# Miniprotein binders against p40896: the designs that were tried, part 1

Every score and structure here is a prediction.

Target 1, 331 residues: p40896
Amino acid sequence: MLMPKSVALLRIRYTLEAALARGFTTVRDCGGAEGFLKAEIRQGSLNGPRLITCGHAISQTGGHGDLRSGALPASAFDSCSCHFGQVGVVADGVPECYKAAREEFRRGADFIKIMGGGGVASPTDKISNKQFCDDEIKALVDVANSYHTYVTAHAYTAEAIQNCIKLGVKGIEHGNLLDERTAELMAELGCYLTPTLVTYKVMGSDQFSAFLGPENSRKNTEVLYKGIDAMKIAQKKKVKICFGSDLLGPLYGYQTQEFRIRGKVQTTQEILLSATVTPAEMNGLGDKLGQIKPGFIADLLMMKSNPLDDITILDEPESNILFVMKEGRIY
Structure headers, positions and changes below count from the first letter of each chain, unless a header shows other numbers.
ipSAE, averaged over its two directions, is called F for ESMFold2-Fast, E for ESMFold2 and O for OpenDDE. V2 adds 0.75 times the mean of E and O to 0.25 times the DockQ between the complexes of E and O.
[cut] stands for letters that were removed.

## First folded at step 1 (miniprotein)

Design A1
Fold by ESMFold2-Fast, scan of step 2:
Structure A1 (fold): chain B 331 residues (1-331), chain A 88 residues (1-88)
Amino acid sequence: as target 1 above (331 residues)
Amino acid sequence: SPLEEFLKLAEELLEEALKELGAKVEVTVLVNGKFIRVTVSDDPELLKEVLKKALELAKEFLEKLGDPEVIEKALEELKRRLEELLKE
């Protein structure tokens, strides 16, 4: 996860250019992208999608964003800004949570990302581990509210999701172990769910499993199995659903396969709304993005065929995208 | 603002093409939460004529956006991609 600054910058450039070429004119980054990249994209010195960023994902000690192994001393992890590409920062207790969230906004964050439950890739946590206490989550939400934005949480289990949304968390990333009661509460509270099914499909491949290890492979299998069921539950209970991939590094190229996977549980219209209108609304951009309408920004995708008739054409961008327009410029 | 100009030009192109050529073109636009579809009648000559007019209007639209060198490159890329569509 730690890379020399120069190598990280070169890889980020490639990743952003490729995402735009695949048809994404706006991307929300849930950990690792620095706020200064937005200025470079706006100036045209970097060709990429418009970025919505959170900076570092905020985690408790031993939580999903704490990337230290159990063998490292407590002092070993330092969120030094000289190491570009760190995805997480550790904060424990209400004062540290206030400070961590304020620091991310100081660095240019548009929203706050927290680790509300366990995950697959972190070295010491379990999917079932409840993360942060109520007062810590309230502190993070209070800071986001003061900046007129939101907190979104990484969470898989019904328990973790309910804890977060009852305390004012607006978004849930993943949600693979969502149940009907939790989905009803999400809909009642107006929360957003961003499923990331493609990441579990890719991570479950023989190649990636070799790097993940046996404990994390067990975590991955658990969330993969329940992902499709969770989407059916969310759809039935009318939860607001956004589009995401949660793919890392070289796996980012599989991003468009999420359209094909979604086709198993959503209509083509539902998928397209999840990738346009719904995420624009979530991010306070519903009056500027996601529709072709007077007064909106000129982000357009010209396709060889109509994705309403076949969503899988979005999974083959090189053969099906004629051009991508962002802010009136063709790429 | 730029989107307002694009939509006006797109509406003018579509209306003119339909009046002259007597058929609909494939356009999907999301407006106020609804997808609006207009489909081509399987006429490849109509599609070619509409794309030709769309390219001419795109040139006029892009010329209003600024740097002539950037506009020239964008139009060349658009033309290349449209030619690929017409081949298949």
Scores: ipSAE 0.000, ipTM 0.310, lowest interface PAE 11.0, mean pLDDT 74
ESMFold2 (binder alone), alone request of step 1: mean pLDDT 56; pTM 0.347

Design A2
Fold by ESMFold2-Fast, scan of step 2:
Structure A2 (fold): chain B 331 residues (1-331), chain A 88 residues (1-88)
Amino acid sequence: as target 1 above (331 residues)
Amino acid sequence: SPLEEFLKLAEELLEEALKELGAKVEVTVLPGDTFIRVTVSDDPELLKEVLKKALELAKEFLEKLGDPEVIEKALEELKRRLEELLKE
């Protein structure tokens, strides 16, 4: 069932070129993009955003990154996924966690992604389940620290978030069930939150909701609204907020709708900072990316009108982007 | 055509303008498909100056031709080609 590598490369090329055309000059991939891909973009063999990659998301057995159903044998993981687009790898125990993290860095990863809790759409785990033991998370953080980078975790619940950040995890993806106490701790520790509201919005639309069924549609709506509340809590407690979509495959084209959704709960200035300055700082590039000033990399977006006046123009790139510049080259 | 001759002169004038500004700039001209492809330094203010100066020089050159119809057609075609390149 594995897709030929050449077909996977063509699909990834299209996705990356389209993201650049939509105004993204840098993209952080939280699972699936191989480190070799960013070299091709740097060399000009492939047009696309500058990539910051983690390789595979690291999961415990039966965790959110374990894509095998309960009916599949342990050896089935590799055979049921496309190698080039595979999201996760499984590691249990401290030695396997060290090896998995080191392998991702060998493959060119810039940071480590882990599954710190369950997900909404996973077949065998629960959203309430905390994942990995403390020693496993410490091992993953230790490896990332030795490479002078960070670990970010998929986590929804206050319990999972607190567990991760107390052990040195720097970033939280999603965070839809964040509470005030957890947000205070995140701010104190200088952690980053990347909400991904558009994925729940898109999946809950009339076009896609029929595929979820009634139970999953209910859960999806609950997670969306709680995510909006979590953003309000995070802003109140001064948590550093980044921009993200968590969209996969054919849904990737909807990523700019996140600007529109954020406009309901954030100011235009807050949204623009979350898509430029704040993620640049998170990735050690605050002195090089995210601002237009001398000494910075020449990544520019020329718009027909001012996004500070109307953030939704970023959700209409075909009509509103005059040009995209990346590293001084016009696209 | 007179328009094609003019566009070629505009390309040469743009290349001279970019060089005159002392920019760390490389200009690649792709006739038939792409009008201009420009690579510049990582200084965004320098890029703004380069583009502004190039447009000013093109406009001044067009005014010297003294034919309003030729000027209008040349400016519209130059705008079209630059917009086509920048959309990609």
Scores: ipSAE 0.000, ipTM 0.104, lowest interface PAE 23.9, mean pLDDT 72
ESMFold2 (binder alone), alone request of step 1: mean pLDDT 56; pTM 0.358

Design A3
Amino acid sequence: SPLEEFLKLAEELLEEALKELGAKVEVTVLVNGKFIRVTVEGVSPELLKEVLKKALELAKEFLEKLGDPEVIEKALEELKRRLEELLKE
ESMFold2 (binder alone), alone request of step 1: mean pLDDT 57; pTM 0.362

Design A4
Amino acid sequence: SPLEEFLKLAEELLEEALKELGLPVEVTVLVNGKFIRVTVSDDPELLKEVLKKALELAKEFLEKLGDPEVIEKALEELKRRLEELLKE
ESMFold2 (binder alone), alone request of step 1: mean pLDDT 56; pTM 0.372

Design A5
Amino acid sequence: GSPLEEFLKLAEELLEKLGAKVTVLVNGKFIRVSDDPEEVLKKALELAKEFLEKLGDPEVIEKALEELKRRLEELLKEAG
ESMFold2 (binder alone), alone request of step 1: mean pLDDT 57; pTM 0.372

Design A6
Fold by ESMFold2-Fast, scan of step 2:
Structure A6 (fold): chain B 331 residues (1-331), chain A 88 residues (1-88)
Amino acid sequence: as target 1 above (331 residues)
Amino acid sequence: DTIEQFMRIAQELIDRALRELGYEVKVTIMVDGKWIEVTITDDEELLRQVLEEAMRLAEEFLRRLGDERTIREALEKLERRIEEYLKR
């Protein structure tokens, strides 16, 4: 979202504090959180979950991360325009992709996020568009590999997902149009899927659908309709599944509804593992986070009721969470 | 009315303390104005004792709010959840 950086930072602060209160002790940000926020949280100047960041999402010209209208000049996303908060940067060709990924790591990124296909919210792309050429994706993956980390891609369609993972992309965000063949390949390659069904449910409601406009509302409905089927396919083929919401700004408060939606296709144990063990493993923290074991960091959620009996209690955090502990500190 | 600060943990876990021979962590917890030190070792039984101390802190917090039935129910349910989590 285009907005003054100071406004974006205030909103991010509120979002992070609220996420911790809802029970999230670690959050992976897929575009928008600045590296200095990790230091402020670590230092105690800001209360929030532990952050894993990518910096800017990297997009091709005219791709999902390119928020310019067709009327704006190519220079509209000049890096000198620091008064506007940017979630994405544009890079075309192998040299620009190398430079963009290296710049994110220079700024403290833990991983790289790319736009591998079209989406709901971007103004000029189609959901079915494959984004980036193969050499560009390979370049981004090569840089991430040199830092011993991964690339994750925004992608909805089987074609976009297959293209990305065959080129070494490790994670897929969304994946709502996943098919069985693609899920088998994801499982074979050890890829991670982070479904974000709640964002389409919320944006598809009568209250919010007008905000997207007619073209984006059509994309939204298409993506939502197939999302639950995609989850069933991923579970059947034993794809590694993480937890996410992809909610923006004021809608982040609906984040916990994802637990309820997942309950339609996953067991309560599978959902809890997707929010704890599996994402910790994806991010190289499987020996420190996600489990209650000797030697692990003391992140603990105390609840009034057992989520193994009913996952939907996690969608009522104010009523059901007694306290959140992060690194031995009660919040 | 005004609620006095009830729970506070003075020490956080340090990643550098993790070792092949196990993990020994000391957690200092302030409960109703008292400092309590609890040690977690590589022994699962001692880890359960630390979780019990955390639950006791939550019980003392809820006791200030005056709902003893809710306290008992919440602690029993959490204990079952931790037990199920550790078993699987």
Scores: ipSAE 0.000, ipTM 0.140, lowest interface PAE 17.2, mean pLDDT 71
ESMFold2 (binder alone), alone request of step 1: mean pLDDT 55; pTM 0.346

Design A7
Amino acid sequence: SPLEEFLKLLEELLEEILKELGAKVEVTVLVNGKFIRVTVSDDPELLKEVLKKALELLKEFLEKLGDPETIEKALEELKRRLEELLKE
ESMFold2 (binder alone), alone request of step 1: mean pLDDT 55; pTM 0.342

Design B1
Fold by ESMFold2-Fast, scan of step 2:
Structure B1 (fold): chain B 331 residues (1-331), chain A 80 residues (1-80)
Amino acid sequence: as target 1 above (331 residues)
Amino acid sequence: SPLEEFLKLAEELLEELGAKVTVLVNGKFIRVTGDEVEVSDDPELVERAEKLIEELLKELGDPEKAKEILEKAEELLEKH
């Protein structure tokens, strides 16, 4: 008989296979995918995208990655409801932050994910809450630098983004409330922004809003309206932009709608580069992935028509992808 | 390289089938075939083309088998 964790693993298999079929040959997971999945895909035991993982997202007590309800004692950490297992770990103070980041690398992480500000899906924080003190962020960045990789932060507000990047954080996830000054600073420091516009569109729809509840629905509405404006600001200031969806569990199938949403704000060339060259560069793979070129890994899509003429064909993968190749093998 | 050989064989097959393909090379975008839109509007022909492309890719390590598949694609186009 299948236990809940066994059922979750079977669903992860389906999710990864489907993502590959939709054209994603590499996926960066920002919390929830475990290192064993990465190994199984590399060994060919599991079909799916190449995974770049962070392990657990590191959060302060009461922060965005702390999924415990206010009724649970401080000694308890409850992640049983998590679709992909334990998504976050809680660390407070410089020594705990060092230990948490080192533990993620011991488990096979490629980078570190932190919660630099509040979010929509966490039970006890607010979007405007600044998370971690400067010394804690600096400790996390120090560990990542010693492994020759980076820290990326969940952050929405100009304040949270500026605080993180001034302390050496390389990537910002979401960034829905950034302003022009923050985008200028991001460009000056060579930071990467990964907007996730589709998650707010899908989660705010009548069909899916029930999973957020009233407080989180209000948070979602706040960030939804600002997301498109943030993207325009980031492009104007020449911030390096990557492709992402931030979709959870059953909603993962909607990830290709992000191409359509981006088409309202970015050129087709900008979107395609944000999904290929720019994220490869961010992850130290710019000489191996993102281009079809001698010496590069043989990942490619063959399409029935040209996405440069119409980016929305990438939102209809079953109709428009002739085949997906990953490492020279067709899928 | 295997990738260059693959792209050449795929281009030859897709040109015969009238299918459009876009490939990203060196940060540039390259169309692989000069298809006719009218051919691409036939759902039955498209389905058959997809099967032939899959067979070609499975046989990529065997140039003689790839040639056999291309010859079958030519027969399909003549019948259509």
Scores: ipSAE 0.000, ipTM 0.216, lowest interface PAE 14.6, mean pLDDT 72
ESMFold2 (binder alone), alone request of step 1: mean pLDDT 53; pTM 0.339

Design B2
Amino acid sequence: SPLEEFLKLAEELLEEALKELGAKVEVTVLVNGKFIRVTVKGDKVEVEVSDDPELVERAEKLIEELLKEAEKLGDPEKAKEILEKAEKELEELLKKH
ESMFold2 (binder alone), alone request of step 1: mean pLDDT 55; pTM 0.359

Design B3
Amino acid sequence: SPLEEFLKLAEELLEEALKELGAKVEVTVLVNGKFIRVTVKGDKVEVVEGVSPELVERAEKLIEELLKEAEKLGDPEKAKEILEKAEKELEELLKKH
ESMFold2 (binder alone), alone request of step 1: mean pLDDT 52; pTM 0.344

Design C1
Fold by ESMFold2-Fast, scan of step 2:
Order: sequence, then C-alpha cells, then structure tokens
Structure C1 (fold): chain B 331 residues (1-331), chain A 80 residues (1-80)
Amino acid sequence: as target 1 above (331 residues)
Amino acid sequence: SPEELFKKALELIYEALELAEKYLKEGNIEKVKEYIEKAEKILREAKEIAEKHNSPELIEWVERVLEEIVELSLEALKKK
C-alpha cells in the first residue's frame, strides 16, 4: 500500500456505505477486497453490501495481474491482504496454479478470478496477448470445482473467451470483443458474461477529458462502443448476463449509470434480472437471494416509481429510492 | 528512492482530496475546484515517476487516484 492506511480505510468504508445506499445489497469483488471487510459487514460493525470475494486475481508472470515493474526482483510481489488495491498474485505452471487457487480459498475466497487475456489499459501486456496455457487454466478450474464454486476470467477477445470457457471457466468479465460464434458457445455451455460498460463511459466523457487527456478519453469511448456491440450479440444469443460496474473503488458513485447504458440493449426486465436473479444463480445463491419469495433473505428496494416503466430511475437513487433493506434491516 | 517519492506524492494528493471533500460538504465549490486542481497537478508528477520507472504497480495507483479525482469533480459539477 502506497497511501496512508487510515485514508484507505475511510475511502473503503465510504465506498461500501454509499454502494448500499445506492441500492446494492450484494456485490461481487473480482480482486482487492480485504478479508476483514466481509467479516465486519456480516457482524454489523460496518454498513455495506454483502460481499462475495475472490481474494487475489491469479495472473501469469508478465500478465495483466502482474503489477511488478521490470526493476523489481521476482520475490518482490507483495501479497499482503491489508494493502488496498493489491488485486493480483502471480502463478506459473500447474503446481503453482494449484497452490495459488488453494491459498485463496484458505483465505476465505468464494470463487477464483483469473486473468485470461490482456488488459485494455495495461502497460505490460496487450489486449490480444493470450495468457495462461491450457493446463494452467484446467488446474485452476479443477481447484474451484473441488470447492463447489467457479472460475471467472478477465477476457476481452473472442479467442481468449473461447479458450477459457472450453476449459471449464464459468464466467467472463468484460468481453468487449465478443463475436457471434463465441456468444453461441457461451450460451451452449451455460456461461455468464458480466459487462462493465459504465467504467469506459465515465472515463471517456467530455467532462473528464481534462483529467485523462484526449487520447485516453477517445480510447475509453471506443472500448465502450465495442462493449455495447458485444452485449447486443450476447443478448441476441441468450448468454446469461450479470450486472457489473468495475467501480467498487474510487468511481463507485457511477455504478448506477450502468442501468441506463444497459437500456440501449436490454429490456427493463432483462436488466433487473441481470442485477438480481442471474448473479444470484451464478454465485450459488439462487435459492436465497434475488427474488421476493418465502424463505429468501429480505434484501429489498422500495422505489418512488416503477423501474419497469423507466430503468433510468435507478441512475438517480437519492431521488428515487425510499429505502434499502438488507437482511430485514432498513438503511 | 522512486517508490519513496511516489509515496510522498500520493500522501500529498490524498491530503488535497480530503480538503476537497470537506469543502464539497460545506458547499464551497471554488475551494473544491482549487484542491482538485492541486491533486491533479501532483498526480501528473506521480504519473511521470511511475512511467519513467516503468512500474505497473505505480501506474495502477495513478489510475485509482485519477478515478477518485473524477468522482469528486462530478460531485462538484452537480452543485454548480
């Protein structure tokens, strides 16, 4: 951690409290959430959404999750869970992949996150770079299966997505370069896609160009539109789509704008299902969360008007949410 | 060291962001803008350090801080 811990903890608390206030009663963290936060929320000493965590995202050496510079020795990678923003751990070869995945479960992970392809904004890898060999991915999937859970992969390209899902990966994060054949295969295999479009929208907007510079702004806008097209393909092919923002960190305030973006591609009912029923199913909680039924956990939003009539009311939570209930408690 | 200089820059950025957040709660938008501009200037210097030393870890921190500056800027714009 390079920033003062007290500042980091205040930011995390603010982020989590604000996410709950915006209507998110459960969130899935795909790397970087500290283990104590999950426990503190469960015990009521911290107000926030219920957390589903993976611990560290698992990356190959030189892959998207390998945050070490060329100047740092191989032993310099810091795996301390107390460091906010430490999202990755490095593993190469089948034995290290087994060990890394088992270590995350020992630390209380609910699922495994891997880097299946390169990143759009990464300095050390390209979006087109293939990451992990087949045996490494199979090892990670084998461990997740033994814990009766899943592997999800960061992947943008059709090639990276197909490689992951053919080897048993259940979820794909982002998927901005998905094609029709890949979407058909995802649907056939029962895979889940979690698009994260709002991140690119916010970072590409004109009102923030002064902070990013014009080139980064244009790049984020391009990635947004590619992602919208990919999502149209996924919707047409009946891929199971979850709700994500990639914004539980500093941009958390923009999470709800994802509903408006989804409205370009999905019906209001489809959007609501992607934010409730479908992610609950993905995380093995379809019998406890995401529906108003006897025996389910009492997570509820009361709204001033019906989101089925206008999904964009969810973009304005302060004006439109009367209360948020989590586990029967009103917040 | 480059890591020590970068850490110092992050500390100064977060001091400025804390003041921006304080003034945002008080409704003093001119002060919010002033401290956001200070944070952005220091962030550009931190980015140059991270890029010069080709450190993905430090570049990741620059991206996270930029996201927080964007968030505060949006909140300030809503109150204009």
Scores: ipSAE 0.000, ipTM 0.211, lowest interface PAE 16.7, mean pLDDT 74
ESMFold2 (binder alone), alone request of step 1: mean pLDDT 81; pTM 0.763

Design D2
Fold by ESMFold2-Fast, scan of step 2:
Structure D2 (fold): chain B 331 residues (1-331), chain A 80 residues (1-80)
Amino acid sequence: as target 1 above (331 residues)
Amino acid sequence: GEVEVRIFNGMVTVRVTDDERLIEEILREALRIFEELGNERLIRLAREIYERAKELLEKGDVEAAKKLLEEAKRIIEEHK
């Protein structure tokens, strides 16, 4: 007899080991990873990337992270898997927002994730829906600042992005409908953008498009197309860009295909910086991770050839990676 | 030719070439990088590769030096 909890743990272990084998020595989880996974990886009881976690994504009632209704257990475009536990918590009003953010830090969160706008495939919200009032966002930012860290927001539209960053939000996840004015403001404020283009491409494939239905498939196509344009705008305006995939549970294996997609817009050097130096800086680890220097953590990826010459070799890790080293240990 | 080694979080790439001078420069750079990491196993391996390749290159045996680098990669893969 196999219990559901045992199955979930086996699947989580596989996912983490596979991500490390694909070359990711550090991963930022934007909702759902349990604190015990971070501790077990640090102790060596589980093999996997070093985890930077937010705990639960914080959502308003009826917002993108409120999954209490509808047939879809998680948004198709959220960085979530049922195997990482509960994705989101709901908080309305300034006092609940303070309490929710403080609770995530009490449970070991490294940063705060909020839903600043609607989602593409959410059951209860629309991409154009403004989420949270200004005072609620200010409360969440205030808590993160008191812990010397940041808030990052799920947001697609220029309007939602501008609202969040003007209130002190440091990071934007996705940003597929970013415009030039918003990118200029992001650069001025020193904000970070993490595009997640591979998820829309994978979900639009023949194998997976049936899961979304016709309305969500139309939204998916629009968001993919606009996302490539948004990346061009962000590069032109010198926005700080990080690397992400936002893939759901069984699709996580496609995460490395993001390198090839980025190659349509970014140089190989820009892509590599977006996967190393820039996210290390964002997370306060620029003095420990992202470079091979004395005093830095010994994370090392040995390749058969130079990804600066061809970024797409990172799309095929099994054929191109000689070994992955994390904290001086070869995997 | 120019030797280019780039260092990003967990990523070191060393190009393999047919140029004798470039092979020596690449091996010297690899030794420096591994020494900076403080990993005793990789430092020892890098030193052994560097010394043996240097001897072969001094004798004009570029093919043997290349084969030694290929064997080193195989050993690293086996102990991965």
Scores: ipSAE 0.000, ipTM 0.206, lowest interface PAE 14.5, mean pLDDT 73
ESMFold2 (binder alone), alone request of step 1: mean pLDDT 62; pTM 0.479

Design E2
Fold by ESMFold2-Fast, scan of step 2:
Structure E2 (fold): chain B 331 residues (1-331), chain A 87 residues (1-87)
Amino acid sequence: as target 1 above (331 residues)
Amino acid sequence: SRVEVRVDGKEVRIFNGMVTVRVTDDERLIEEILREALRIFEELGNERLIRLAREIYERAKELLEKGDVEAAKKLLEEAKRIIEEHK
């Protein structure tokens, strides 16, 4: 157990309040946030961003969402745990995939998250490892379509991304090894990309490098250096791009540094759209969120200076945000 | 769409409906931003506008406790103005 559930729940309140204070009025959680938290935030029992949740990320055995050591028996763990609760569940074969996706919707999920390829933080997989067979991905997409929503996939490589989107997956998380042909296909299919560059930059710093260990440090370096190139490719091919950080545990506070990193490859206008309009459209909320105009929900930031002139002011919210408004309430 | 508004030599930019202010130490610019926000909230009805004014007032009190006197004074004046305008 990484953290007892009771201790994790105490910490989650702080994390949610801090995210709102940093200017995030809506957050999409890609694994671990419990569905009941949406109701508590909605009714005002917890202060935090509006939550869009997937419940547990769905992983194959030995995939990115399977945090069990290779030395432990299968019965030792049913899933992994994190600051927001259990991050993942394991499902193998078409019937288990149907059951897992339906279970997440029963618990109040808004969309489905799957592990379509390997990652940095998994103990047993590699970035290059393809995950799930085609029939399993089709099953997960079928369930999401029946709920009139989408599947998003953790994937780094062009191969993993192409496999997922050809099978109906609409979102890709990370995509650091994206190539031009894959970006063209994503644009043609109307897919969304959420790059998460700040996680790799922060994890690779001297302060946090010991956390990853040698093998994961190698993975981290690969995705960090190629991620900026992937952003340039995605922009050139007009892929729909959302804002994300993918920060873990104690690194969550570095979330806003993603604005500065994006400023190296995107215009200020493109960055702001990726954090407002584009994610609202992805989540079926383009007519009620992401813009300040009549009929929209009253989410807005009052800033001490103009982020259109300098995107890096969003990296320092305590100095630059006068107040955050969510649903007409000041926080 | 993108819209740019210039007030008293300072820029207020509306980008896809988002409104920002370059400098918040100008009382007139803050007033204009708050008027725009209230117009947007009219769709939610009078109860939500009163809620907005009240919550701006409470935030100003918190800023005073943290020592940000100027920001607090401006928010308090705007809460009073919002109530006056909608009486």
Scores: ipSAE 0.000, ipTM 0.176, lowest interface PAE 18.9, mean pLDDT 70
ESMFold2 (binder alone), alone request of step 1: mean pLDDT 58; pTM 0.455

Design Fd1
Fold by ESMFold2-Fast, scan of step 2:
Structure Fd1 (fold): chain B 331 residues (1-331), chain A 80 residues (1-80)
Amino acid sequence: as target 1 above (331 residues)
Amino acid sequence: GSKVEVRIEGDDPEKLIEFAKRLLEEAKKRGLEVHIEVRGDTVRIVVEGDPEEVKKFVEEVLKRAEELGLKVEIRVEGEE
């Protein structure tokens, strides 16, 4: 019999294999994928998308990535036990932030993920809360810059987003409550936005809303209501937009529904660019991935019909994908 | 089980991709374990499974490659 941790790792393997089968040849993991999975995929021991990883998401005490219950004393994370395993690590103050970011790069991270504001899944924070002080964010950005990469932040509100990007954060995950001024600033600074609309749509469905709890249900309703409007604002202001789902555990199967949701607010061309060219550029791979050109890595999706004519066919991969090619190998 | 490697060369990458796609469909219909790699002007196929089904698959690969004017090399590794 397998222990719960071993079962969770096998589930991650299944999730990655399934994501490749749905047409994703590269995925960016914003917390939870362990470095050994990236190595296994690279070596061919595991069938899955190429992984771009941050390791653990870095959170302040009481922030979005702090998964300890409010009843646990601070001493529960005393000394050598400040890690959450697969999800997040806690760092407070400039020295701890330097150490946490450097430790993630030592473990093979490609970028740094921080919690810049509250969220719907965190037990101890509010969606409107700003997280980290300016010096802490600057320390995290300094480390990422020294490794020639970036910091991306979980943030929903205009205030949290502006605080992060003014301090050098390059990417924003979610951004459901951004306003026109914030979008203008993001465009001016060359920041990337990764909306995750499908997460809020699925979490708001009758099947899953019962598991969210009253406070998190209120958070979810707030972000869902504004998410589509935020997307329209970001497009209007020419923000660089990437593709994401932010799906957790049993929701991973709904990943491709994001194409259908985006189709209500973006053109087909904009959606395809957000899933190929734009994220490749964000991750320093714009000369290797995201286009079919000589000298590029042979990641190709062969479709039964043209997604430029109808983006929703990408939400039916089993019927519409003839094969997935990754690094010249057919899956 | 039988294991066979087939290497195919051609001058048209688009034609090779189409060829590889059709071979993947054929292998799935036969329940075979197949690995196909496309590298510019070459396709490498490794197929493993039931000897009778492997033979039928290899024969189909050879027939289709000949119809498309592609060059083929076969290596058989049957006993390991």
Scores: ipSAE 0.000, ipTM 0.164, lowest interface PAE 23.3, mean pLDDT 76
ESMFold2 (binder alone), alone request of step 1: mean pLDDT 76; pTM 0.678

